VHH binders against Formin-H (forH). Designs and how they scored, part 18

Target 1, 361 residues: Formin-H (forH), of Dictyostelium discoideum (Social amoeba) (q54n00r34to394)
Amino acid sequence: VSLNEIIDLDREFELLLDKLAIEDPIKRKQMQSLPDISKRTLLEQNKADIYRTVKHKGPIESFADVKSVISSINTKHVPIDIIKTLRIHLNTADRDWIQSFLDNDGVQPILNILKRLERNKNRKRKEHSILQWECTRCIAALMKIKIGMEYIASFPQTTNLMVLCLDTPLIKAKTLVLELLAAIAVTDRGHGAVLTSMIYHKEVKKEITRYFNLVQSLKIEKNAEYLTTCMSFINCIISSPSDLPSRIEIRKAFLNLKILKYIENLRADYNEDKNLLTQLDVFEEELSTDEQLNSQQGTQIGIEDLFSQISSRVTGTPSQQELITLMTHFQRMSSSNLGLGVWTLYNALANQLEDELKIHP

## First folded at step 4 (VHH)

Design c04 (framework vhh_sonelokimab_d1)
Fold by ESMFold2-Fast, scan of step 4:
Structure c04 (fold): chain B 361 residues (1-361), chain A 122 residues (1-122)
Amino acid sequence: as target 1 above (361 residues)
Amino acid sequence: DVQLVESGGGLVQPGGSLRLSCAASGFTFDDYAVGWFRQAPGKEREFIGAISWSGGRTYYAVSEKGRFTISRDNSKNTLYLQMNSLRPEDTAVYYCAAYSGRYLSTSEYDYWGQGTLVTVSS
């Protein structure tokens, strides 16, 4: 038994006496003189009483013991009132209390609740939705403090569990999750975690490709706040990297999912929604700016990469000779004095052919 | 300084097609988003569609999507509107407009042409 463990017990017991408003010096001294086993028993009973009280009426924020708070949420059947009280407390607690909460792994029980809700998602019930909403708000409260944001961004399992909530029918909850993921994505450590979590989401939800469900939600959802937040998240994930190649690579995934067609439809349906239109404008203007920068910094790098990909797919197939013939035509065009006009004509014809053959998925 | 001059309007039968042109001068055309509007007699000006600075992005009013196609040729400083399957209700003066920003707008345009009349009648 270490001295620090003994000091912790006495400290926790003093806090219990304060909570119970025991100010009579004689009674307080009598209780302080109890054996350690009796003090532990009273602390355990008080934890159970707080749990039962919070379940019905009493707020957990009236009890300052971090370990008791964590134990009250680390159960299979967590009452909604406990999570609500925790959320309120997380919004008002001082930095030291939040640091202690993080150090004692207080986030994990919240994530475990979200994981259980996702696994048991065979029935959509109001209580289920409220619990999911309150847990998401607890994570939001933690992220308002720098230490909470850094903690969440540093533990990859956190973002993995958060992305599982993106397919919830509760629009408020998935909107808040997207806001939180966007905030994480703009941090250096968090961007990579969010990208990895979207791969995890694809695997768990059996998506055809990464971001498929997210992009489809732009067509399915009719909530302007959600649509704005979704576009904002997409913009954050694309624009967070400072290097042009990373932005182009991430954006290609969305372009391949026909996001520009959905943006066109959203402009028509929400033509007076300033917040949504701003996020649509950001996507399209950053695309234009990066395409211009890409043409200035080395169109040759993009050409070489594209050719390498085509060559690897075609070499050794019956199409190899046709590719050689096509490249020969391009070689002649590149030495021609006809200039830009011929290339734009070829691109127009290619677009028409692709539309006719339905090559674009 | 800035001039937008529309052309190509005229009388056309229902179900017919017309291509309108808008010649731009006095500004760097390829730095501007540009669009088409129309105004029927006694009615407010109505947005038809817009095209971004590069031609890479287009936005259409829902009622005109699929029948009208906007394009631009930055080498000629010209904006086009291809109108297909024309109806009597398409009868209006058609205006081209330029927005000083690169992003698309349905309501905020800085420069306007004088218009070209399109009449759809049997």
Scores: ipSAE 0.000, ipTM 0.125, lowest interface PAE 15.7, mean pLDDT 76

Design c05 (from s11 with G53Y Y99W W102R Y103G S104Y E107P D108S D109E E111D; framework vhh_sonelokimab_d1)
Fold by ESMFold2-Fast, scan of step 4:
Structure c05 (fold): chain B 361 residues (1-361), chain A 123 residues (1-123)
Amino acid sequence: as target 1 above (361 residues)
Amino acid sequence: DVQLVESGGGLVQPGGSLRLSCAASGFTFDDYAVGWFRQAPGKEREFIGAISYSGGRTYYAVSEKGRFTISRDNSKNTLYLQMNSLRPEDTAVYYCAAWTGRGYLSPSEYDYWGQGTLVTVSS
């Protein structure tokens, strides 16, 4: 890819944000920092919507009967060739055909196949991975138009089954799944769906923590395109929320999995891969920016200010002596050799007490 | 026993330079990112800079970028902070700390801490 192509992509994407009337400065900046893959996916989706609003001229199609097509894929043993034929058709069908397919629950048979493949994962065959790949490509074809994307973002069962494909040995299949999930995650409704689906992934795959397998793949996989897409997806789910607390909470899960160590290893191993290095830079720059903002927000709510507020409300009341007793305990604790652990225990106890008392004004 | 021991602090005149060292023992130094914090009298502990486990990445507080340089020598299990163009407001106890990648600005994210070394910038 040439420098002119990269410049054209960024400018074309900026024009897309204008067309979609995305004027929130924070959201616009977050979307402008999206990986090239995500930007290309959104641009292709917009182009496909324009293309599919034009009715196709031609002879009677072999896929004229939508219900017959759905019946052909809604069988116990669906041949891979039938799913491949469906995938080809979904990429060329007009908007009216796709709408009819969605309205007649055409997605459900595809999801049923993915569900059966997960149930039988211990009996891995070549056909298993290929069928996951073709089903994922059918979902990709649907997502190339607005009505398909809206459908997929609105039904959590779809993203739940897509994330199960992340552990497939077929690198191109899990790369595509991450691209699709990243595209879904940048939408308001889709972000929550993707986060919930990663919880589902943890439960089904029996991960120690959410994102464990995903982060481990950064160490295991040696495919630069996959690694770039994986970092891109991680950056998308962290940066999509406009509010600082949400970004910090999501990022914390990755930091706890030692992602920064893996990022450093990737920099060493892929020192000439511009696309991957860009995604690594995005992660670290957003971390730096948000940590700085978080530090500044903490400074606004100082200990002295909190104490002054408490003291002014309690002084002269029957509670004054109890506050003095509590502060005396804290004073002794602050001079102890026990350190951070004892403060953490006090906070845990306070949280439990507040829950018990049901303090709701 | 895990230990981080700072050295190199002392009295320096405004505009002067100091190099701080932090010697690590009792843990696998190469597995940790390490950083510097300082605490002035009556102030909270603030972040100065951090360096990744291999030395390939550095992070600096905005106010100190360009004046301070962090580096490490994994063969010697030692962390360094080169401080140039020192000002009276740089007077503080300087601490080294080790972390596993859980955010670098908050003291609570660091696993191991040194005892600190005093730096006084005064005529």
Scores: ipSAE 0.000, ipTM 0.344, lowest interface PAE 12.1, mean pLDDT 79

Design c06 (framework vhh_sonelokimab_d1)
Fold by ESMFold2-Fast, scan of step 4:
Structure c06 (fold): chain B 361 residues (1-361), chain A 122 residues (1-122)
Amino acid sequence: as target 1 above (361 residues)
Amino acid sequence: DVQLVESGGGLVQPGGSLRLSCAASGFTFDDYAVGWFRQAPGKEREFIGAISWSGGRTYYAVSEKGRFTISRDNSKNTLYLQMNSLRPEDTAVYYCAAYGSRYFPTSQYDYWGQGTLVTVSS
C-alpha cells in the first residue's frame, strides 16, 4: 500500500549484499534485479541466521537483559555491527521488550550517535553514512509498533535529529528519513513536532526560509524514488490538519517557494513514473479543492475586503497606529518605480518573520 | 428608518427559476455591502451570497455556485438574487441583509429584512 514496504525491502537487500561481501558490480546488479518475493526469501533466511548467531555468539550475546543491550550501544565509539544487530532485533522483538527498551531510555543512545555524526561531519567517511543509515533503520523498526510511534511522536528531540539527516549525500537515507517524518506527520501529536523540527532544520542549516532546501531538492535530485517520497512528505504535512486555515497556511510556504513550477518540470521529466505522478496529482488536487473551499463561496477575497477584515479587528486597539504606519510604508512602495520586486521582498521577509515567531497553523 | 423589503418569493416547480428583489430605504444604499441568507424550517440560517458597495466583488456559498447570481442596482436602491435550476431543498425564507460599511468584514450584518418565502414543489 505504502512506499515504506518497497523502500524497506530494497534497502535491506542492499545491506544483505554488503554482509555477504558481494562487491562485484555485475553480480550486485543482477541480484538487485531479482523479484521482490525472491529478495524477501533471502532476507528472511539471513535474518534467522543473524538472530541465531547473535543470541549465542554475536556482537550482542543476549537480548534477555534490556539494560545490558542499552549499555552496549551507550558508548563513545559504537561499532556499526552492534547497531545492525540491534536493528535486526528491534524488527523481531515483542511489545514487552520494546516497552522496556523505551522505558530505560534505549532511544537516547541512538540519538546521541546521530548528534555525534552531525558534529563530527566527515563527507569522505563511508562508515559515517552507514552508521547514520543503521540508526535511522532502528528508529524505523521502533515506529512499526504503536508504542514506538507514540514515543517518537511525543519527543521533538527525535524528529529534530532526524531532519538533520536530510543534508546527507546518501539518497536512500534521505528517502527513509522523509518516509518516517511523513508517517509521524499524519499523527495528531507528531504533526506539530515535524513542523517544529523543520523550523529547527532552518535554524541549524541557515536556510533563508523553512522548507527551502527541501523544495530545492525537487530541482536538484534526479532519483525518482526520492522525489516521490519528498512529494509524499510535503503532501502529508499539508493535508494532515483537518481544518482549512491550517492547510492553507502550510501550503502557502511551498507556493511561495515556486513548487508549482518544479511540479511542472517533474511532470515533463518523469512523464511515465506512475508513483511520482500520483503524488504530483495529489498536491494539485488538494490545492484546487482547498482553493474552492477558501473562495468565500466561489469568489476569492479581494484587497479591499481583506483590508476591511484587518481594520475591523485592529481599529480601537493599541495596534491601530502600527497598522497606519505599515500602510504608510505600502503607500510609499506603491509610488516607487521598483515594481514587483519590492512586494515580493516584503512577502519573503513576512514569511521569515512568521517562521521565527513560530506562527504556523 | 432603515428598511430592507424582500419581494419575488412564491411557489415554483423543480427546475424552475425565480428572481428575488430587496428594496432598501432610509439609508445611502451605495455605502453598504449587502447579501442574501435563507432559513429552512428547523435549520440554521445559512449564507447564500453577498455583494460589495459598488458591485465589484461577489461571494457565493460553494453549494449554490453556478445556480444563483447576486447583483445590485444602486440607481434603484435594489439588491437581486437570480435563482436557477431550483430544487425542493431550496425551499426556505430568504432574507436580505446589509453591513454598516462598504465591504463585508465578517459574517455579522447590521440590518435585516423580514424575509420572503420560496417554496419549490410539484
Scores: ipSAE 0.000, ipTM 0.091, lowest interface PAE 22.9, mean pLDDT 77

Design c07 (framework vhh_sonelokimab_d1)
Fold by ESMFold2-Fast, scan of step 4:
Structure c07 (fold): chain B 361 residues (1-361), chain A 122 residues (1-122)
Amino acid sequence: as target 1 above (361 residues)
Amino acid sequence: DVQLVESGGGLVQPGGSLRLSCAASGFTFDDYAVGWFRQAPGKEREFIGAISYSGGRTYYAVSEKGRFTISRDNSKNTLYLQMNSLRPEDTAVYYCAAYSRGWLTSTAYDYWGQGTLVTVSS
């Protein structure tokens, strides 16, 4: 027995005590004073207990007890192979099994793993990326079933953890996350959850503005499938609302980040990629359509713009003095505690005058 | 100071051609979609055409398609309008405009020129 073997054993056993949440100094010292054989036995027993639990659930037919499956993944240290086995099962399980899994909070342990990985992200180890990928695939498997999609769309904590995957170096993982988020964003409940999750992403990743990292990826990433999926996600979150003001406000964030310049660059770099070009066309065509609708409705005209137009036409004419008098009347109204009714009355009077003068048809 | 300055306007006979230029200064021209508008006396401002940030995409009003060509030279910060087969109805003040958020039909352009008069008459 070498000194290095003894030091490794003591260190490994210390980690086991941490895992078992043994923090009482007296109890911890008592356990640390155990003979090497006893320490090795406890370490092997812990491994054997994990192995027995996984082995009983290894065959798909062994998943008859949903609660035991959930218990096996609701531990402080979950082996990647357990999550892989769960993912395979979720892709083939019948509806009744999935319903039982959701009803017994089976999603929560998966979310707890993603939370732990985010807390330890500074290490950026290969094992962390693989575990994050397998957890994301479990969520994907659940979303293939209507009950799973409805569950995930109803709880923003799930989408909050999914968006944190967007900064992973593993291109296939962030591509999958964008595909899943786009699918959620087109549902009635999911759109709001996804928008809220992008605010959460900004806060956690310390972005200057919401969507900054996402839009920068259009410049940085050279993977056509990713770029297509990214544009598709952006198009989904902008176009999902049925009301024009919501679409304009969401799109404004992307326009302020110079997305149109990146779209132009992508057209030059990927001129033969039909799928990507389609998503770029969708963004520009919807922008054009909404700008035309906005112009027709006049809903985006601000008070300063209206005043500037009136002032430019009237300044230097005999009507200038009359405009000053009229604005003085409005200034008095704005300084009073009089309600909406007074403004409505002025509008009614103006409407009647305009009708008499035939200014409006 | 941000400026757009049109030039190349003047008197031309029916069937003639003119090339208008718009020189941009005081902003990053390459970051803006730019377009041409015209306004005849007593009429509303009419959209003619627009060109994207890089010049890769153009959009024209249907009535002018085939007679007018819009182009840009980002190295010279200049926008152009080539007008062929001019008619008396084309008589108007021609304006260039720059827009940071789009390149299609919009009244919300960020910057406007002072205009250049084009008169089509014998």
Scores: ipSAE 0.006, ipTM 0.406, lowest interface PAE 10.1, mean pLDDT 78

Design c08 (from s11 with S106R E107S; framework vhh_sonelokimab_d1)
Fold by ESMFold2-Fast, scan of step 4:
Structure c08 (fold): chain B 361 residues (1-361), chain A 123 residues (1-123)
Amino acid sequence: as target 1 above (361 residues)
Amino acid sequence: DVQLVESGGGLVQPGGSLRLSCAASGFTFDDYAVGWFRQAPGKEREFIGAISGSGGRTYYAVSEKGRFTISRDNSKNTLYLQMNSLRPEDTAVYYCAAYTGWYSLRSDDYEYWGQGTLVTVSS
């Protein structure tokens, strides 16, 4: 069972309890404590009735007409129940229906709802979070089929709004968004879209450094499933490119944010969580492998050749004296007994400055 | 047409070793990350490990690290799983799978699957 299936079960069961008018807190708690198998059985027995009840309450009269469905969600104030009905339908609709939904811009009304939620953050927090989560689940349902995944990976507008959901206090919504973004990031078209969206996230949320909030969540959040999904997403965006320079460049941002210290702490705090430990191992093993490859390439190029390239560009410019001064500092450092540690520290400082100045591709 | 065929399964005593092979055909093997999954009776498919297409990088589930080794021979279009110190709880159908990306822990992300090979660890 996937995370999406588990989340769908809990929410659909809540809808069933609402449909059956079970409002007594004691009885509701009793029913919510039933095993998943029992919950699925009850939902299955009442599935047609749930669909009809939600359909009857909303303006969605027929799912046969895709354009009517899209019109029903393309309003300023879309009730949560209508979006829930759409989500349920998207999970069961055939490929031809979904293709028609995509072709008639059915995704756009969902994105418009997410845009309005971001604009109206001062509105009731609980309703805001629920609607944001239901819209994200509609996107998740579309991604279960190849044509939906390809559509979402092709239009950065979708991933731009998905990354804004990462700041929600609802842990299950953040986890779902990261799971979806990771799935998108491993596709060729989707990787570029996700990287662009993380830049957009930094700009909209006014992060001091890109990925800051994401990396900080590894320290703040205490949910093992979220932490595993977050590390998986980070691993996907770093390791997806086939070329070494791209992987090194993306990884620099995380290393500069001290992710290795957070990984150390997570190993201590979650020593028996197999899935999380696997993702931590992947990060460190990819880093080690790429450092070895980078060292081999650096050795092949040679120090003299690199200096010749720098010198030819700088000689005769105002920067010449600064280069001489910098080389003098390195000459003194090379004579120290501190060894690798001093060079590593200078490299870390250079990486941070380069990231802040955005001189990397 | 892409095809993956597992072989090498069978009966092994506890503490024994076994090497599984996965023969790939119909595609450029180097372009795919390939991995091993297993499914015991009444349980869901679990990730064992994967190896990337281009770099030969290998990833393992924590519980299998040190006992299982994944390798590939691109000239033979073959993936291997070397299993050591086998235990009764390792009894399962073992599947190989191919993925166009770097690797994934999620079985749902893998595009191509073999039919599986049964490994029974019993005296």
Scores: ipSAE 0.000, ipTM 0.152, lowest interface PAE 19.1, mean pLDDT 76

Design c09 (from s11 with A33Y S104R D108S D109A E111D; framework vhh_sonelokimab_d1)
Fold by ESMFold2-Fast, scan of step 4:
Structure c09 (fold): chain B 361 residues (1-361), chain A 123 residues (1-123)
Amino acid sequence: as target 1 above (361 residues)
Amino acid sequence: DVQLVESGGGLVQPGGSLRLSCAASGFTFDDYYVGWFRQAPGKEREFIGAISGSGGRTYYAVSEKGRFTISRDNSKNTLYLQMNSLRPEDTAVYYCAAYTGWYRLSESAYDYWGQGTLVTVSS
């Protein structure tokens, strides 16, 4: 260990404290008094953030040619360090460089990596999670500028592959993915893309219903930042539509997955976490407000009213016979001793079919 | 060159109303999530609400949801906070903040901050 190494450590750590906006003199002094091992650990965890402001020490010419950069990441076995280098560059590149990157399909190699990682889930678990994290950070860097955000929101394949990271064991990676998806979901063009991506997630992960793994994570995960971000994402996707029927329909999926029970448990486990409690309160208050609005609109939706609407559209068409057949199945179910369970299973099947046909809000 | 300047703070009686403004300059205002935070003496900074770049989506902290309304005028590069039914516990310095590209409730995620404007609710 040399004096130059010691001097570099202290200098690098000062830059980290600046990056983290630690301005309190007492806190800075406390952090500066940490053992060298602790300082190196923090620097390693935040290494990318330090280099974001400083150009990576790679060849200057490698970033002058956008197509060469894209070729470097468009290989079957891309090293993690190349993706890290790309992420650092994306955070510092000018608008013209980013535009050229997007125009030359620079996002596609990143998506190809995410797709390959999903196919190879049973192998190299640590390398897998790190690559998912770095790829997600590249997408995050692109979304910091309007042209990148618009690109990501306009291409459903991007959101489709981002959601595959939701089942990663690396908590910070799936937290970031949910943050990015929430940002996309609040845009007019991006909301539909996010809804579609969750159908894709269901298909790839073999979920019984859309959002199953997401809602189960509220029970399984014990990380408050993740739980807050997850609830924030759920709130964003439900509340983005301006029309009441769309909000009710999206929220119904979460209510059917017993989210209210998990919210009750989270309130008990995290009773002093202001950020999480805010997200839980938002969900329950929006539900209450929309239920009140639905009641005030005088919608007394009965079985007879629903059937009348269906019948008027179907009677006299070739579909009339199929409706009669469906009603016959329902009549048979109503005569069974199986009760509520049969109706619940039938509704689950109908929801799956509607998702596959893209019949959603 | 990036600047956020809050205005409209002052003394108001309990039950009163106040409208805060935040004038933004030096960045593409309509590309950014912009929000309001407050900090009362001896307390942590608290999120109030945020609005998307287009104005199409707003999000509020629970305690302020029925009393506070956030809005923006992109033609004037200005963010607003309408505060109604004010209480003594609303006494705080109110801050305007901008967040680039992606939305997060975390204070540390906001890239640009104003200097703050003091709101005092007392009789």
Scores: ipSAE 0.000, ipTM 0.200, lowest interface PAE 15.6, mean pLDDT 77

Design c10 (from s11 with G53W T100P W102K Y103L S104Y L105S S106R E107P D108S D109E E111D; framework vhh_sonelokimab_d1)
Fold by ESMFold2-Fast, scan of step 4:
Order: C-alpha cells, then structure tokens, then sequence
Structure c10 (fold): chain B 361 residues (1-361), chain A 123 residues (1-123)
C-alpha cells in the first residue's frame, strides 16, 4: 500500500462518519483511531450496500441457488478451496443473495468448521490454520455488507468463536480477527456481544483473569501491525460506551493487568511507528479525560473514602478481625524498602482471587 | 530540519505572570510530544513539563504543578507556557524541546531543542 492510499483511507473514513451522523467527539475520535483494515471493513460495508443495490444483479449461475451453496459447506470435511470460492462469491454477491444466505443459516457451517478446529488445536496442522484463516475471511466478507454486520453483531455465538481464534499462532489470522472484533465493538449491539465473548474466551482458555492473554500478547508479539490492531481493539471496547461508569469499569481490567507498563515499553521499542503510537496515545488520553470527568462529577474516590466504606461494612461483623490483619500486613509493606513491586504482586494475587470468585470489575 | 524557536521572555516583577511561546517548523508538529525545560545560572537543566501530541495529556514536575500551565495549538504549530505567581528563583533560560513520539518521554530522551529565551524575575 502506498502512503497516498493510507491518507485517502483516513479522509474517506472521516466522510463516512459524517454520512452516518456520528457527531459524539469521543466516539468519533475512537472510530478514527481504528486500524486501517477495520476502517476498510466499515467503508466496504457502506460501499457494498451502494454498489449491490445499483449494480446489475448477476451472481454466477452456479451460486444462484443459496441452499446448494450452504449444503456444499455443511459437511464434516470441507476442502479449503470450496471455502475460498465461497469467500470470493460473498465479496461480489448482491444484497438479496446475502440476505437469503443469512436467512438459511449459511453462517452456521462456517462456525461449525471453527468449532472443530478449536477442538483439535492440540493436534493442529498447517492445513487447520489455513482453513481457520479462510473461514475468518468469509466472516470478513459478510461484514462488508450492512445486513451481514448486523447479523454477526446480533448472534453472540459468532463472536464467541471469533475470540477463540485470538490464540492462533498464525499472526495474520489473529490480526484479522481483532480488526473484525474492533469493527463489531464500535456498534451498540456488537459491543455487548464482544464483552460477553471475552468472558467466554476466559472460561474456554482457562485464563487466570479476563483479557490476560490479550494483554500478555502486547509483551510477546513483535509484529507492529498486530500490536497496533490489538491496542485499537482494546481502545474500542473501553471507549464505545457513552457512559463514564462503563468505560471506567472496563478500563480497570486492563489497568490491573499493568497495561500502562506495556504501553511504556511499546513506546520505547516502536518510537517511529505512527499508527501504533496513535493507539497508545488514544488509550492514555481517554484515561486522562475520563479521570477529569470523574473528578468533575464528584465520583472520584480517595484512599480515605474507600477505607471508610470498607470499614463501615465490616465493623461489627466476623470479618472485622480479618480486615485488621490485612491492614497490619499493609502497614508492614508500607514500611519496607521493596517499593512498588510488592504492591503490584499483592494486587495480582487479589485479581486472581476475584476471578476465581467471579467478581469481575 | 527540525527547528524550535522560543519567544516571550523578559523582565517581570515577583508575583507577575508571563506567557512563553515556542514556534515549531520543519516537522509535523502534531506527531510530537513537546515540553519545557529551564536552566538557571550555574545550575543544571531541569524539566518543567510536557504535553502530548494532541494536547490531551500533560505532565508536570512536582514543584511546578499549579503555577505553570502548558498548552499547544497544532493549527499554529506553537507550544505555550503560562507562568503565574513568578518568583526570583524562576529566573532562568527557558527551552522548548520535542520528543520524536506522540507521548511524553523521559527528560533525558529529548534530542530537539530550541535556542532558549531568558526570563528574569526581579524588582
């Protein structure tokens, strides 16, 4: 891709936001910070709707019968080539054909393939990774048209299977999944589905805390495009809610996983990568903005206020002695030369315990 | 070629206010975090504060928070430092600096510096 193509993409996307009457400054800034492929997905969705209503109806004769296409992919062993052919067709089919495909449960066979691949991950072959990639591209093709995006956002089972692909070793597939999830997360209905799917991801992958694998990938992965996409996805799920309490609650999960330290390291390692730096800036600027808004609304809680609330709930109960014991431990830690490290270790243990008890932030 | 030019320095009385400007050229200003430093006669250069690429986040040295305010205008490629309640110990040459990244970095990591502007706080 050329620099001119990237510049044109940003301009076209700004025009799309105008067309969609997205005037909320926070939502607009968040959407403008999306990765290029997420922006292209949303733009192609809008273009596909226009082109498929204006352009002459002419799906390939062999693909005119939706039910035959669905039956060809609704088998236990689907050849990769047939999924590639389906992907090509989904990118060019008219709206009526796609609507019929959705109405006749055409997405379900694709999801069934992804389910089978997840069950066989311990015996994963190169062919399985390629098939997972092609199935993901079929979902991407459906998302280019508005009815496809609405379908995917409305059925959490689709996003549940998409999030399971985040642990794939194939970086391009993992990147594409995050780009698609980010595009879904910026919609009101899709945001809820994605949040629910991340809880499902934690349960299936047996994560010690929700978002653990996602945040850990910021340390492990060395691919700038992936890192940019990952940060963009995180920014989307945090900033999509219009209400301050929801944004604070979602952001706390990432702050507890030490994302600010990883952001610091990414700035040092990728100091000339404009796209990644933009996503890091978005995270920290929205945190700062929300902290200011929280202070203005008088909802900010200091140490003394927080302790007062805990003490009032615990005083006179059997738990009072345990709180005194915990405070004694904190007093000893505050007098030590161990510094920040001991507090962060304690917080990590508390987060793990809260996760075991299903007390999510 | 990155160029930063400070202006607005001068003589001001204790308790007075002064606004410094830093004009940037030769680079895409809104891709850079920028900051203010000062060097008093016979002392080491010290950090005052910095502002992110968009102006959304500011960072201040503890001693300067509350008296000094950093802002930027990306449409004018200009960084500002508003200085209030000035004291004789604020007498220094004030420098603006740019970091080749969108958020503030450590003071030691700034490589692009202006020529400086002298601020004298005296009766």
Amino acid sequence: as target 1 above (361 residues)
Amino acid sequence: DVQLVESGGGLVQPGGSLRLSCAASGFTFDDYAVGWFRQAPGKEREFIGAISWSGGRTYYAVSEKGRFTISRDNSKNTLYLQMNSLRPEDTAVYYCAAYPGKLYSRPSEYDYWGQGTLVTVSS
Scores: ipSAE 0.000, ipTM 0.182, lowest interface PAE 12.8, mean pLDDT 78

Design d01 (framework vhh_8k46_1)
Fold by ESMFold2-Fast, scan of step 4:
Structure d01 (fold): chain B 361 residues (1-361), chain A 122 residues (1-122)
Amino acid sequence: as target 1 above (361 residues)
Amino acid sequence: AVQLQASGGGFVQPGGSLRLSCAASGFTFSDYAMGWFRQAPGKEREFVSAISWSGGRTYYADSVKGRFTISRDNSKNTVYLQMNSLRAEDTATYYCAAYSRGYLTPSEYDYWGQGTQVTVSS
């Protein structure tokens, strides 16, 4: 692999982030830290969307009628080979075919299969995991085209059933699910869908708290690619909101589950895995940055905001000069050797004056 | 004007260490991948190491892997190359380069700095 090939991937991925309207530096850093396969999948989604609008493949034969295809998969017992054939077709179909598939509720039969597999979970066969894998790959194929990603991001019923696959014994399937959920979570409309799906996961799996099983997997799983993808997903859902309070609230759920202890253990166990270490670094750097910002915002709001409000009410009025004089007195007090006692005396006098004037907050 | 100022070169004995720095100006540093290249007298310029815009990905030539470490500080618009266990074969002029995201014209591709000389000799 040449340097030009490596740099081209990073450059093209930066262009994709711009096309997805991901402008927040935190979100961009998160997505740049995704595994190469996730980056290539997202890039192929963009390229495939362009190619599918102009390219016609022959022979389509058995897939010429979209409604007929949907009817063939909308049965109680769908052979694995039919789903494999559908998955191959979804990867090669043109945009118009995919649009018709979505418009005719073609996703619902795939979701019905996943729902049935969840109900029969206590009797897992090898075929069960393979069918979950093929259904997940059908969803992945749809996400490669813009209209499919938009559909999945807009309707949480798809992500609800995707999260139920996270307890599959097939490591490649749960890794793919987390990669797809991370890609959805970094979009504005998709973030809400993913958060809702994690609540649904808690309810169906009877978790003590949301994210419990996800965080426990960081201790249980020994697959470095899975662990990297899992941390990437966690980082994406925390850092996707542009507002500090939302990030703090989401992160608190993970901190309460003692994720920092698991991160410490992962650093010890995987000390040479650069991809995993990058995701661990991202989590800790974002935590530190947000804690610093939260501390600075609290201090700034308390003092400067109050003064800003006072000055805006008084500037341009006859009271402006009196405020300047008062602030000058406070400036002298702040440099005095009298310390705290002078400030408490002024506060006591102010309280007495406010009582006399019957001023109430 | 785009400028890349490389520094930190010098004379060292085999087994020694040097840290190179490249200070960037005239472009949005955090949007660019950065690379280090070297050129010995009479030889072609060869790749040494690269780092993605975020620092999340690093790449090394087989000849330097495990000995050199690339890093960047986006707040200081600087990329670094920590060179350990230096060998006579590492003697070269070292150049830093910036690779655009492709939004720029072809004329702005592969920005190059003034080199810094590294000599490893006993």
Scores: ipSAE 0.000, ipTM 0.193, lowest interface PAE 20.4, mean pLDDT 77

